# Designs tried in a protein design chat: VH-VL binders against p93756r25to151. Part 25

Target 1, 127 residues: p93756r25to151
Amino acid sequence: EIQLGSKLVVGENTLWVSNNGDFALGFFNPPGLLNRFSIGIWFNSNSIPYDQRKVVWVAGAGVVVSDNSSYFELTRNGELVLFDSLLGVPVWNSKTNRFSVSSALLRDDGNLVLLKDREEIVWQSFG
Short names: E, the ipSAE of ESMFold2; O, the ipSAE of OpenDDE; V2, 0.75 times the mean of E and O plus 0.25 times the DockQ between their complexes.

## First folded at step 13 (VH-VL; framework fv_lumrotatug)

Design z1 (at its last look DockQ between E and O 0.52; V2 from the best seeds 0.00; counts 0 for: pae E 4.7 > 2)
Fold by ESMFold2, look of step 13:
Structure z1 (fold): chain C 127 residues (1-127), chain A 122 residues (1-122), chain B 107 residues (1-107)
Amino acid sequence: as target 1 above (127 residues)
Amino acid sequence: QVQLQESGPGLVKPSETLSLTCTVSGGSISSYSIHWLRQPPGKGLEWIGVIYYSGSTDYNPSLKSRVTISKDTSKSQVSLKLSSVTAADTAVYYCARGDYTFFTGYRPFDYWGQGTLVTVSS
Amino acid sequence: EIVMTQSPPTLSLSPGERVTLSCRASQSVSDYLVWYQQKPGQAPRLLISGASTRATSIPARFSGSGSGTDYTLTISSLQPEDFAVYYCQQYDSYPLTFGQGTKVEIK
C-alpha cells in the first residue's frame, strides 16, 4: 500500500508497483515531447521492451511536467497531486481532499484506487 | 563502445530521393532515439529529425514535407529518405544517438557517426 | 523556432590564454543548452550539457555557465588541441537549433 505523504520524483528511479508486479505507476517521457514527463500506469514486465510497453492510464489525460524535480504525491490530505517544480504549480490533482483517504493501492488489475479506512474505494483511476 | 556509421550514395541527381542508412554497432537501438542532422560544406548544423524508441518521429518543419525516418531494430539500422532534392540539400549528413528513453529525459548527442557527404548534382 | 546567436565569430589566441565564448537564445531555453567542439573533417563532440555539466572525459578547463537566454563557454587555459569551432545548441524545444559557431584559432 501507498501511504499518505508518498512521493515519486522525476529522475528518481522509483515506481509504485502492484502486489503481483504486473503493473507499475511512474513517470514516463511521452513520445515527441522534449524534456516533458507524464505520470501513468503500464503493464510491467522485464520481458517487454520499453518501446512495446502500453500505458493504460495517464493522469489528467496526458498533462506533463518538466524534468526539474517535478513530483507526484499522495498528499497528507488525501489528494494525488502532479506538481511541476519548474513552474511552481500543480498541474493535476484527484480532487479527493474531502474523501477521508487513508491510503492508495495499485491493484493487480492495474487500477489505482484511493481507500478510506484502508478498505473502501473512494476514487479510482479507471472510473 | 557504441558506434554509428552512415552509408549510402554520395551523389544524387536533382529531383530524386536521397537515401541513407545509419548502422549502430556496440549497442541496441530499441531503447534509444536516433537523430539525423546535416551540415552544408563550410556552414553550420541543421537538425533534420528524430525517430524515438517507440518508433514515433518528429521532423524539422522546414523539411517535414520531404523527409521520412524509419528504423529496422533487427538490423540495428535507421534510414533517412529526403525526396525531391536540390543543390541546397548538398551537405555532410550525420546520424547521432540521443539517450531519449521511456523513463529518462533527453540526453544530448554523445555518439555521432563519422558523417557522409552527399552531393546533389546533375 | 529558437534562434541561437554566437559571438564572437572568430577568436585568434595563443595557448595558455583564457577563452570566453558567448551564446544567446532568442527566448529562454531553461538551461537546456549544449556546447560542442568540432575539428575539420570530424563530427561534433559533446563538451557540456545542461548549460554547465561536463560530458564524460572532458577536462576541467572547460566550463559552462549562464541561464535564461545568455550562456557562456569558458576554457581556462587554452591547449593546442582546443583550436576548433565551437557550437551551442538548444534542446528546450523542437526544432533543435544550433548557433553559427565560433572559430578559435591559433594566433
Scores: ipSAE 0.124, ipTM 0.693, lowest interface PAE 4.7, mean pLDDT 87
Fold by OpenDDE, look of step 13:
Structure z1 (fold): chain C 127 residues (1-127), chain A 122 residues (1-122), chain B 107 residues (1-107)
Amino acid sequence: as target 1 above (127 residues)
Amino acid sequence: QVQLQESGPGLVKPSETLSLTCTVSGGSISSYSIHWLRQPPGKGLEWIGVIYYSGSTDYNPSLKSRVTISKDTSKSQVSLKLSSVTAADTAVYYCARGDYTFFTGYRPFDYWGQGTLVTVSS
Amino acid sequence: EIVMTQSPPTLSLSPGERVTLSCRASQSVSDYLVWYQQKPGQAPRLLISGASTRATSIPARFSGSGSGTDYTLTISSLQPEDFAVYYCQQYDSYPLTFGQGTKVEIK
């Protein structure tokens, strides 16, 4: 459901959300780093404020980027890339360009999966 | 327009607890973060802590063991409690609004109360 | 914590003069640097955020510059109402910290 070329940008409160709405993926400000941002997956509930929602996965185990239009992208080559615009470099990569990724999906169990031929799991966040 | 106003006793005895209230009008404390700061006479500014829109708090490590910040949304009030005070806690205490969002992080203090002097003395 | 150091402690000037205030951080604050103006008996007033962005209603004579650890507040032509204490503050990392201030006083 997440198409190649899809992009999340720091400062925009756009999210990738699971079909049942129970999980969301997006940028968040981790504790202690006032203006740094990580990409993560959390329990998505309207009854819980964002800063109190349980994070179940973080890309790169706590890798952070600045707020200078940094972004998280599912590239055309089928990789998840976290790019720090201030540094001008990618700071995290799923390393999946060789798997012929056709799309991504945030599953209802909170697992982000990269799919080949829209059905075969070739990478997953919980793996 | 947003307005903040500090209130509380101007005199506190050593070892007692300093209690202040920040009343916020013209805006919702459920939408903004409210910070407490202080400034000893003739000196610079010190950040005490913050209560976020969600009710979560962060405190300056130098004061964390003695500080409690809470809020009453129904009254649009934020409270500061500082226990075991000494003369070193004598200062003008300010509450200030500083934006914080989950997606954009911390922002500087754009609205301040006028401050209230609290003197610690026997 | 990040230590903020301002210089000079005091600056005595006359109206019309150019003012340059320095603020140094013990480590990079990535332009998350704020300048405040404080007059006697008043709360601080936001002047500059993000190292170089003027707050609303702040005169154009105020400007901020710098990067990394070194930042500058400039007043192109000092006005009588500009005599005050100026503070820098970082909001890069927890806890928030301020410089000790620079007092701009009339000569």
Scores: ipSAE 0.431, ipTM 0.841, lowest interface PAE 1.3, mean pLDDT 93
ESMFold2 (binder alone), look of step 13: mean pLDDT 89; pTM 0.918

Design z2 (at its last look DockQ between E and O 0.44; V2 from the best seeds 0.00; counts 0 for: pae E 2.5 > 2)
Fold by OpenDDE, look of step 13:
Structure z2 (fold): chain C 127 residues (1-127), chain A 122 residues (1-122), chain B 107 residues (1-107)
Amino acid sequence: as target 1 above (127 residues)
Amino acid sequence: QVQLQESGPGLVKPSETLSLTCTVSGGSISSYSIHWLRQPPGKGLEWIGVIYYSGSTDYNPSLKSRVTISKDTSKSQVSLKLSSVTAADTAVYYCARGDYTFLTGYRPFDYWGQGTLVTVSS
Amino acid sequence: EIVMTQSPPTLSLSPGERVTLSCRASQSVSDYLVWYQQKPGQAPRLLISGASTRATSIPARFSGSGSGTDYTLTISSLQPEDFAVYYCQQYDSWPLTFGQGTKVEIK
């Protein structure tokens, strides 16, 4: 599970990975853009080069941030926030601060879920 | 190591289409983005366009209406076509790799072809 | 497009001298600034990327600095093989654009 306060930062190349390892969530550079990054979920297989891995979900459907220590965070308030450090503003938000989110989980089917009381799904990427 | 080599006719008549090929060795063009650039004699560099690892393209707006970049993965070749050429299109044409990583994005041109001179003349 | 302006157009110097080349962007390029060296009859060679990171096998005498719109390439002690044209290029935004170059020639 992903605890509140967890953060991914552009350039650190850290990922949130499903338990079975089949899916990963992290920053990636979408084609056609220079040094701009999206947060997304993709099929995670060592047999497939990164540039060929299928992205199955993107936060904000094409929202991008600059390579200036921008970050994606599960806030302590229970929201997923994509923050552009260059602009100094959040550019995407799950808007889940009222759902009493206690944690997140990237499921083995590639669905990112936000959980209440570590059990109840209150938000999901595929929903 | 990656190597790039431009090839094509060195002379093109006005109004015709300039066609060049970039042959890439030492790496897969499916993993790299390949760019075309040009440099008129005694002048600076101009970016023409790019074909990404995915096969999509972007072009310099100043040339977009006349430029087509494509690739043949089986031949490890990237093609440039520039239509309706004039004397202003006379230049040394380069292909170059703009390295790409999924997690870190694009990098500057680290590998270049030697360039090929194309002269537009009647 | 972002316009890149280099200065001076030409520098006439002697070996051993310190070299300072300027590159200015019409808008911030967020350190996505690269320097190339080009000698006659050759393709450009990558020197510095990300405004200050030397490429592989580039001598330590080459250094890049700057931020926002203003960037500098410095050669601490000019060597005979350093006489060439130097170009800056931004890769912050499409289309990619180059400065007009600074020629470093022998005095």
Scores: ipSAE 0.536, ipTM 0.858, lowest interface PAE 0.8, mean pLDDT 94
Fold by ESMFold2, look of step 14:
Structure z2 (fold): chain C 127 residues (1-127), chain A 122 residues (1-122), chain B 107 residues (1-107)
Amino acid sequence: as target 1 above (127 residues)
Amino acid sequence: QVQLQESGPGLVKPSETLSLTCTVSGGSISSYSIHWLRQPPGKGLEWIGVIYYSGSTDYNPSLKSRVTISKDTSKSQVSLKLSSVTAADTAVYYCARGDYTFLTGYRPFDYWGQGTLVTVSS
Amino acid sequence: EIVMTQSPPTLSLSPGERVTLSCRASQSVSDYLVWYQQKPGQAPRLLISGASTRATSIPARFSGSGSGTDYTLTISSLQPEDFAVYYCQQYDSWPLTFGQGTKVEIK
């Protein structure tokens, strides 16, 4: 599980992965954009070349951030926030501040969920 | 031990198509973007275009109507075609890449081919 | 398209001298700037990326600085092997563009 306060930073190549390892969530560089990144979920296999990996979800329908240490965070108030550090503003959030989120989970079907009491789904990436 | 090597004819007639191949050894091209650049003798560098790890391309607007970049991942090759050439297209042609991926995006060119001179002349 | 302007076009210097090369962009490139060294008959060699970060194995006498539109490459004590053409290149926006080069020649 992904704990409150966890974050991913552009350039650190850290991923949130599903329990069985089949899916990953992280920053990727959309083709055709210089120095810009999106947060996405994709099938995570070392045997699949990156040009054949399929992104199944992108936060904010493809909003992008700079590579200036921009980040994606599960905040302590229970929101997923995609923050552009060059502009100094968030570009997307899950709007879950008042849902009592305790953690997140990237499920083995590729669905990112936010949980209350570590069991109740209060937000989903596919929902 | 990644190495890039350009190959193709050194002489091309005006109005014909210049065709070059970049062969990458010591690594796969499936995770990397490959660029083509050129440098007329005694002059500066010009970026021609890129083929991304995804297979998508972008080209310098000054050349876009005449250029095609493609790849063959099974052969670890990237091809450049430049149509309707004139003497102004005489240059040393380079392929190049940075150490960047789907996760890291663009990085400056730290791997260059040796370059191949193409002369456009009758 | 971002135009990169280098100055001066040529410098004639002796070994041991300090050299400063200028690169100006037509708009801010936000430190997405590289410096290359090129000797005759060779491909360019990466020196500096991110405006100020030396590439692997580049000697400490090379340093990059600047921000926004104005960038410099400094060689603190010119060595015989440093006589070459130096190019700046921006990677902020497509298309990638290079300066026209500064030739550093032995006096």
Scores: ipSAE 0.343, ipTM 0.751, lowest interface PAE 2.5, mean pLDDT 88
ESMFold2, look of step 13: ipSAE 0.233; ipTM 0.712
ESMFold2 (binder alone), look of step 13: mean pLDDT 88; pTM 0.915
ESMFold2 (binder alone), look of step 14: mean pLDDT 88; pTM 0.911
OpenDDE, look of step 14: ipSAE 0.274; ipTM 0.797

Design z3 (at its last look DockQ between E and O 0.08; V2 from the best seeds 0.00; counts 0 for: pae O 6.2 > 2, placed apart)
Fold by OpenDDE, look of step 13:
Structure z3 (fold): chain C 127 residues (1-127), chain A 122 residues (1-122), chain B 107 residues (1-107)
Amino acid sequence: as target 1 above (127 residues)
Amino acid sequence: QVQLQESGPGLVKPSETLSLTCTVSGGSISSYSIHWLRQPPGKGLEWIGVIYYSGSTDYNPSLKSRVTISKDTSKSQVSLKLSSVTAADTAVYYCARGDYTFLTSYRPFDYWGQGTLVTVSS
Amino acid sequence: EIVMTQSPPTLSLSPGERVTLSCRASQSVSDYLVWYQQKPGQAPRLLISGASTRATSIPARFSGSGSGTDYTLTISSLQPEDFAVYYCQQYDSYPLTFGQGTKVEIK
């Protein structure tokens, strides 16, 4: 379970991982991009080279950010926000502030869900 | 459907700045990466640079010192400026949409403008 | 930069023939390879991405294969509308680079 206020930062190599470990959410370099990053979900297997891992979801269909401590956050207001620190602006938002999001969960099927009251799905990456 | 269209002067004098605009319709430029490419007459393609979804840019090192790419989201337009042009910069200039996903889903240039010829001549 | 080399430069063929175009990278591009078709006076058209994935509305006669540094575009049976210049492009590393193209012309 991912708490409100949780943040992933480019360069820190931190991930949100499903309970079974099969899926990870984090920053990655899209093909051809060495110093730009997208946030996405992929099959989490150490037997697969990083650049060959199967990505199942990308925020904003491939929105990229700079490597200047850009971050992906589940805000206190219950939104997923991708922020480009170099530009100083959010570049992607789940727009879920009105859904009373209480937490997020990367499910074992790779679906990232935003939950109300820790139970009701109000947003999902595969939706 | 996404459409791209290049516009700008077709003639530029040496040492001046080439300026082109790519107008994107059928989608938000905030949701796409827009690339600039060029093709000299009878020759192959050269990648100039890109402005990403976020507004960040990357340029071909061979042109970096002379290239600036920017965008105006409110107008759905992406601009290319190439300074200090010479005859070697004569080419058909294209803007193209890029969609970055991993491997099988990646579409680096899935939508293209028709291209616009820019001739550098005194 | 990664240098992309296509061969042959020109291929003269008749409709119905099998076409095999080669694209070689100066270093591995990890299947981050695309093929384009370009006809005179037109922008390039995406054919194949990820070395082997056909783009939308691309006929089944077009196929891509290869790995590492060597890739191939195959046209199983050349149609009259297939006469054009074909480019490969890598998107493994910046800067994005293209092959010099192979011209498929009528014999």
Scores: ipSAE 0.017, ipTM 0.640, lowest interface PAE 6.2, mean pLDDT 89
Fold by ESMFold2, look of step 13:
Structure z3 (fold): chain C 127 residues (1-127), chain A 122 residues (1-122), chain B 107 residues (1-107)
Amino acid sequence: as target 1 above (127 residues)
Amino acid sequence: QVQLQESGPGLVKPSETLSLTCTVSGGSISSYSIHWLRQPPGKGLEWIGVIYYSGSTDYNPSLKSRVTISKDTSKSQVSLKLSSVTAADTAVYYCARGDYTFLTSYRPFDYWGQGTLVTVSS
Amino acid sequence: EIVMTQSPPTLSLSPGERVTLSCRASQSVSDYLVWYQQKPGQAPRLLISGASTRATSIPARFSGSGSGTDYTLTISSLQPEDFAVYYCQQYDSYPLTFGQGTKVEIK
């Protein structure tokens, strides 16, 4: 379960992983883009090279950030924010500041959900 | 310690195909990108193109219609073919290593071959 | 494509002098900039990447600075082995492009 304040940073190669390990959320370099990264969810298997993995969801329909410490954060205000550190601006957010989000979960079906009271889904990546 | 070495004919006739090989030793090409560049005598550098670890390529638009880069991972070799050459293609040709993967940014060229002069002449 | 313009084309200096080389890009390259040194008959040698980060084993007299479209390479006290051609290269986008070079030569 992903707590408020958690973040992923370009270049740290860290991932949010579903409980059974089948899905991962992290930064990847979209094909044909130099020094640019998107945040996405893919099927997580050690038998498949990263560059051949299928991305099933991309934040903001494929918006990109630079490779210099840009990040994806579940803010303490309950928003998912994709922030471009070179430009100094957010490029995408989930718009969930007023939904009383308490945590996030990458489910075993690959759906990233934002939860109120750790139970009620108030936002989801598949929606 | 990675080393790159260009090889191939030093003389190519006009209208023929220039063919060079870059051999990588002291490391594998299976996780890195290999670039080709050239430098006409007494002039600056021109990027020709890249082959990624996956086998995908990107080419300089100025040369794209005439260039093919391919690899043989089992031999740790990357080839360059440039068709329909003219005197303007006379240059020192370099291969160089980059590092581009699904999770990483492009890296500047930290390893270069020694270069090989190719002269286009009758 | 991004055009890289270096100035001056040639610079004649004595050992011990400070050298400042200019590289201008036709659009912002966001610090994705490399400086190389090339001596006759040799491959280029990586000096600076990321606009300002010295490569391994590069002497401290070499420094890079700048941002956006304007970048400089500084050699604080020119040594005899520093007489060479210097190239800047952007790696922000394809095609990768180089400046035409600045030749630093002995007076």
Scores: ipSAE 0.107, ipTM 0.668, lowest interface PAE 4.2, mean pLDDT 87
ESMFold2 (binder alone), look of step 13: mean pLDDT 89; pTM 0.918

Design z4 (at its last look DockQ between E and O 0.04; V2 from the best seeds 0.00; counts 0 for: pae O 9.5 > 2, placed apart)
Fold by ESMFold2, look of step 13:
Structure z4 (fold): chain C 127 residues (1-127), chain A 122 residues (1-122), chain B 107 residues (1-107)
Amino acid sequence: as target 1 above (127 residues)
Amino acid sequence: QVQLQESGPGLVKPSETLSLTCTVSGGSISSYSIHWLRQPPGKGLEWIGVIYYSGSTDYNPSLKSRVTISKDTSKSQVSLKLSSVTAADTAVYYCARGDYTFLTGYRAFDYWGQGTLVTVSS
Amino acid sequence: EIVMTQSPPTLSLSPGERVTLSCRASQSVSDYLVWYQQKPGQAPRLLISGASTRATSIPARFSGSGSGTDYTLTISSLQPEDFAVYYCQQYDSYPLTFGQGTKVEIK
C-alpha cells in the first residue's frame, strides 16, 4: 500500500509493485523519444523480456517529463502528480485533492486505485 | 562481457548496396538500442541511425532515403543496408550500443564494435 | 540539427600540462553531452556522460563541466596515454551529432 507522500523519481529505477508482483508502476522511456519518460503500469514477470512486456496504462494518455529528476508523487493532499523538474511544472494530476484520499494501491489486476479510509475506491487508472 | 562485432564485405561497387551485420555477444539486444555510425578515413564521426528494442527506427535525415536498419533478436544481430553507394560512403562503420532501455533511456554509447572499413570503388 | 563545434582543432602539449577542451552547441543541449577519446585504429572510448559524470574506470584527472551551449573537458595533468583525438557528442535531439574533434598531440 502506497502512503501519502510517496514518490518515484526518474533515474532512481524504483517501482510500485502489486502484492503478488505481477504488475509494476514506474517511469519508462517510450521508444523514439530521447530523454523523455512516461509513468505507466506494465506486467512485471521476470520470465518475460522487456521488449515483450506491454504497458497497459499511461498517465495522462502518454504525457512525458524530462529526466532532470522529474517525479511522480502521491501528495499529502491525495493527488497523484506527475511533475517535470526541468520545466518546473506539473504536467498531469489525478484531480483528487478533495476526495479524502488516504492511500493508493496497485492491485493484482494492474489497476492503480486511490482509496478513502483505506477501503473505498475514489479514483482508478482503468477509468 | 558485452561485445559488438561488425561483419560484411570490405569492398562494394558504386551504385550497389552496402550490407553489414552487427553481432552482439555477452548480452541480449532485447532491452537495448543499437546504433550505426561511420567515420571516413581521417575524418570525424557521423551518426547513421538507431533501432530500438521495440524494432522501431530513427535515421539521420541526410541518409534516410538510402538506409535500412533491421534486427534478428533470436540471433542477437542488427543489420545495416545502405543503397546506391558512392565513393563518399567509404568509411569505417561502427555499431554501438546505446544505454537505451525500457526503464533507463539513452545516455551514451558505452559499447562499440571494433569497426570495419568499407571501401566503395570499382 | 544541432551543430557541435570543438576548439581548438589541435593542441600540442607536454605530459604534465593541464588541458582544457571546448565544445559549443548551436542550441542548448541541457547537459545531454558526452565526451569520447579515440586513438588511431580504435573505436571511441566513453569518458564522460551527462556533461560531468565520469564513466566506469575513467581516471579522476578527466572532468567535464559546462551547461547550456558551452561545455569543457579538462585533463588536470596530461599523461602519455592521453594523446588522442577527443570528440563531444550531444544526445538532446536527433540526429545525434558530434563535434569535429580536438587532437591532443605531443609537443
Scores: ipSAE 0.247, ipTM 0.727, lowest interface PAE 3.4, mean pLDDT 88
Fold by OpenDDE, look of step 13:
Structure z4 (fold): chain C 127 residues (1-127), chain A 122 residues (1-122), chain B 107 residues (1-107)
Amino acid sequence: as target 1 above (127 residues)
Amino acid sequence: QVQLQESGPGLVKPSETLSLTCTVSGGSISSYSIHWLRQPPGKGLEWIGVIYYSGSTDYNPSLKSRVTISKDTSKSQVSLKLSSVTAADTAVYYCARGDYTFLTGYRAFDYWGQGTLVTVSS
Amino acid sequence: EIVMTQSPPTLSLSPGERVTLSCRASQSVSDYLVWYQQKPGQAPRLLISGASTRATSIPARFSGSGSGTDYTLTISSLQPEDFAVYYCQQYDSYPLTFGQGTKVEIK
């Protein structure tokens, strides 16, 4: 379970991983882009090289951020926000502040969900 | 709402390359994994391949050597190329949005194009 | 690849009858089992995903069940608009594969 205030930062190589380890959420370089990053979910397998891992979701319809400590955060207001630190602006937002989000969960099926009261799904990545 | 539409020539000669385009509207193709499938007349469905959100691809091993799937995000289009076609490649070709669905929360093809018939004939 | 086998190939029934279609996978598909309905000249229509979850617009008379390798699509009371070909598909692993279909036709 992902707590409010949790953050992933470009360059830190940290991931949010599903309980079964089959899926990971983190920054990656979209094909052909070396200095830009997207935030997405992929099949997490040690048998597959990182650059060959299949991405199953990307936030913001392919939005990219700069390699300047940009971050992806589950805010205290219950929103997923992709922030470009170079531009100094959020470039993607789940727009879920009205749902009283209490936490997030990367499910074992690879779906990132935002939860109300730790149970009710109010948003999902594949929705 | 998401809509998919296949387009391309309905007739291809043997040994040539079949080329189709899937135009996706109602959303960015960067947000969807787009699959290609086909159905020979009077027969079942066959999965051809997929282009994922990242642009990576997977292909049916039975067709891998002949298939190329690519996409142009700026045009919201996904392309299918199938080389060295024979009569066996005659089919209705579909593009479809795959992976997890908003409708059920499970993996499925929830949006399909109407399909386009491609006939391989001299 | 995972081989999907449907039975029976053809089912001739009258409106109002209960329909039971079978789908068997050569190996477990972990409930990543999808059912589609296809009518002539149309693309397949999603009915059930995750073995038992109906798509939003699908009537309650359609239900899916099963686990592991064996799955069933049930139509509690066949309606005239339900005569079609039904396909099961596994979405457990690539390559994705479909059953050969069951044709539900009017008796």
Scores: ipSAE 0.006, ipTM 0.622, lowest interface PAE 9.5, mean pLDDT 90
ESMFold2 (binder alone), look of step 13: mean pLDDT 89; pTM 0.926

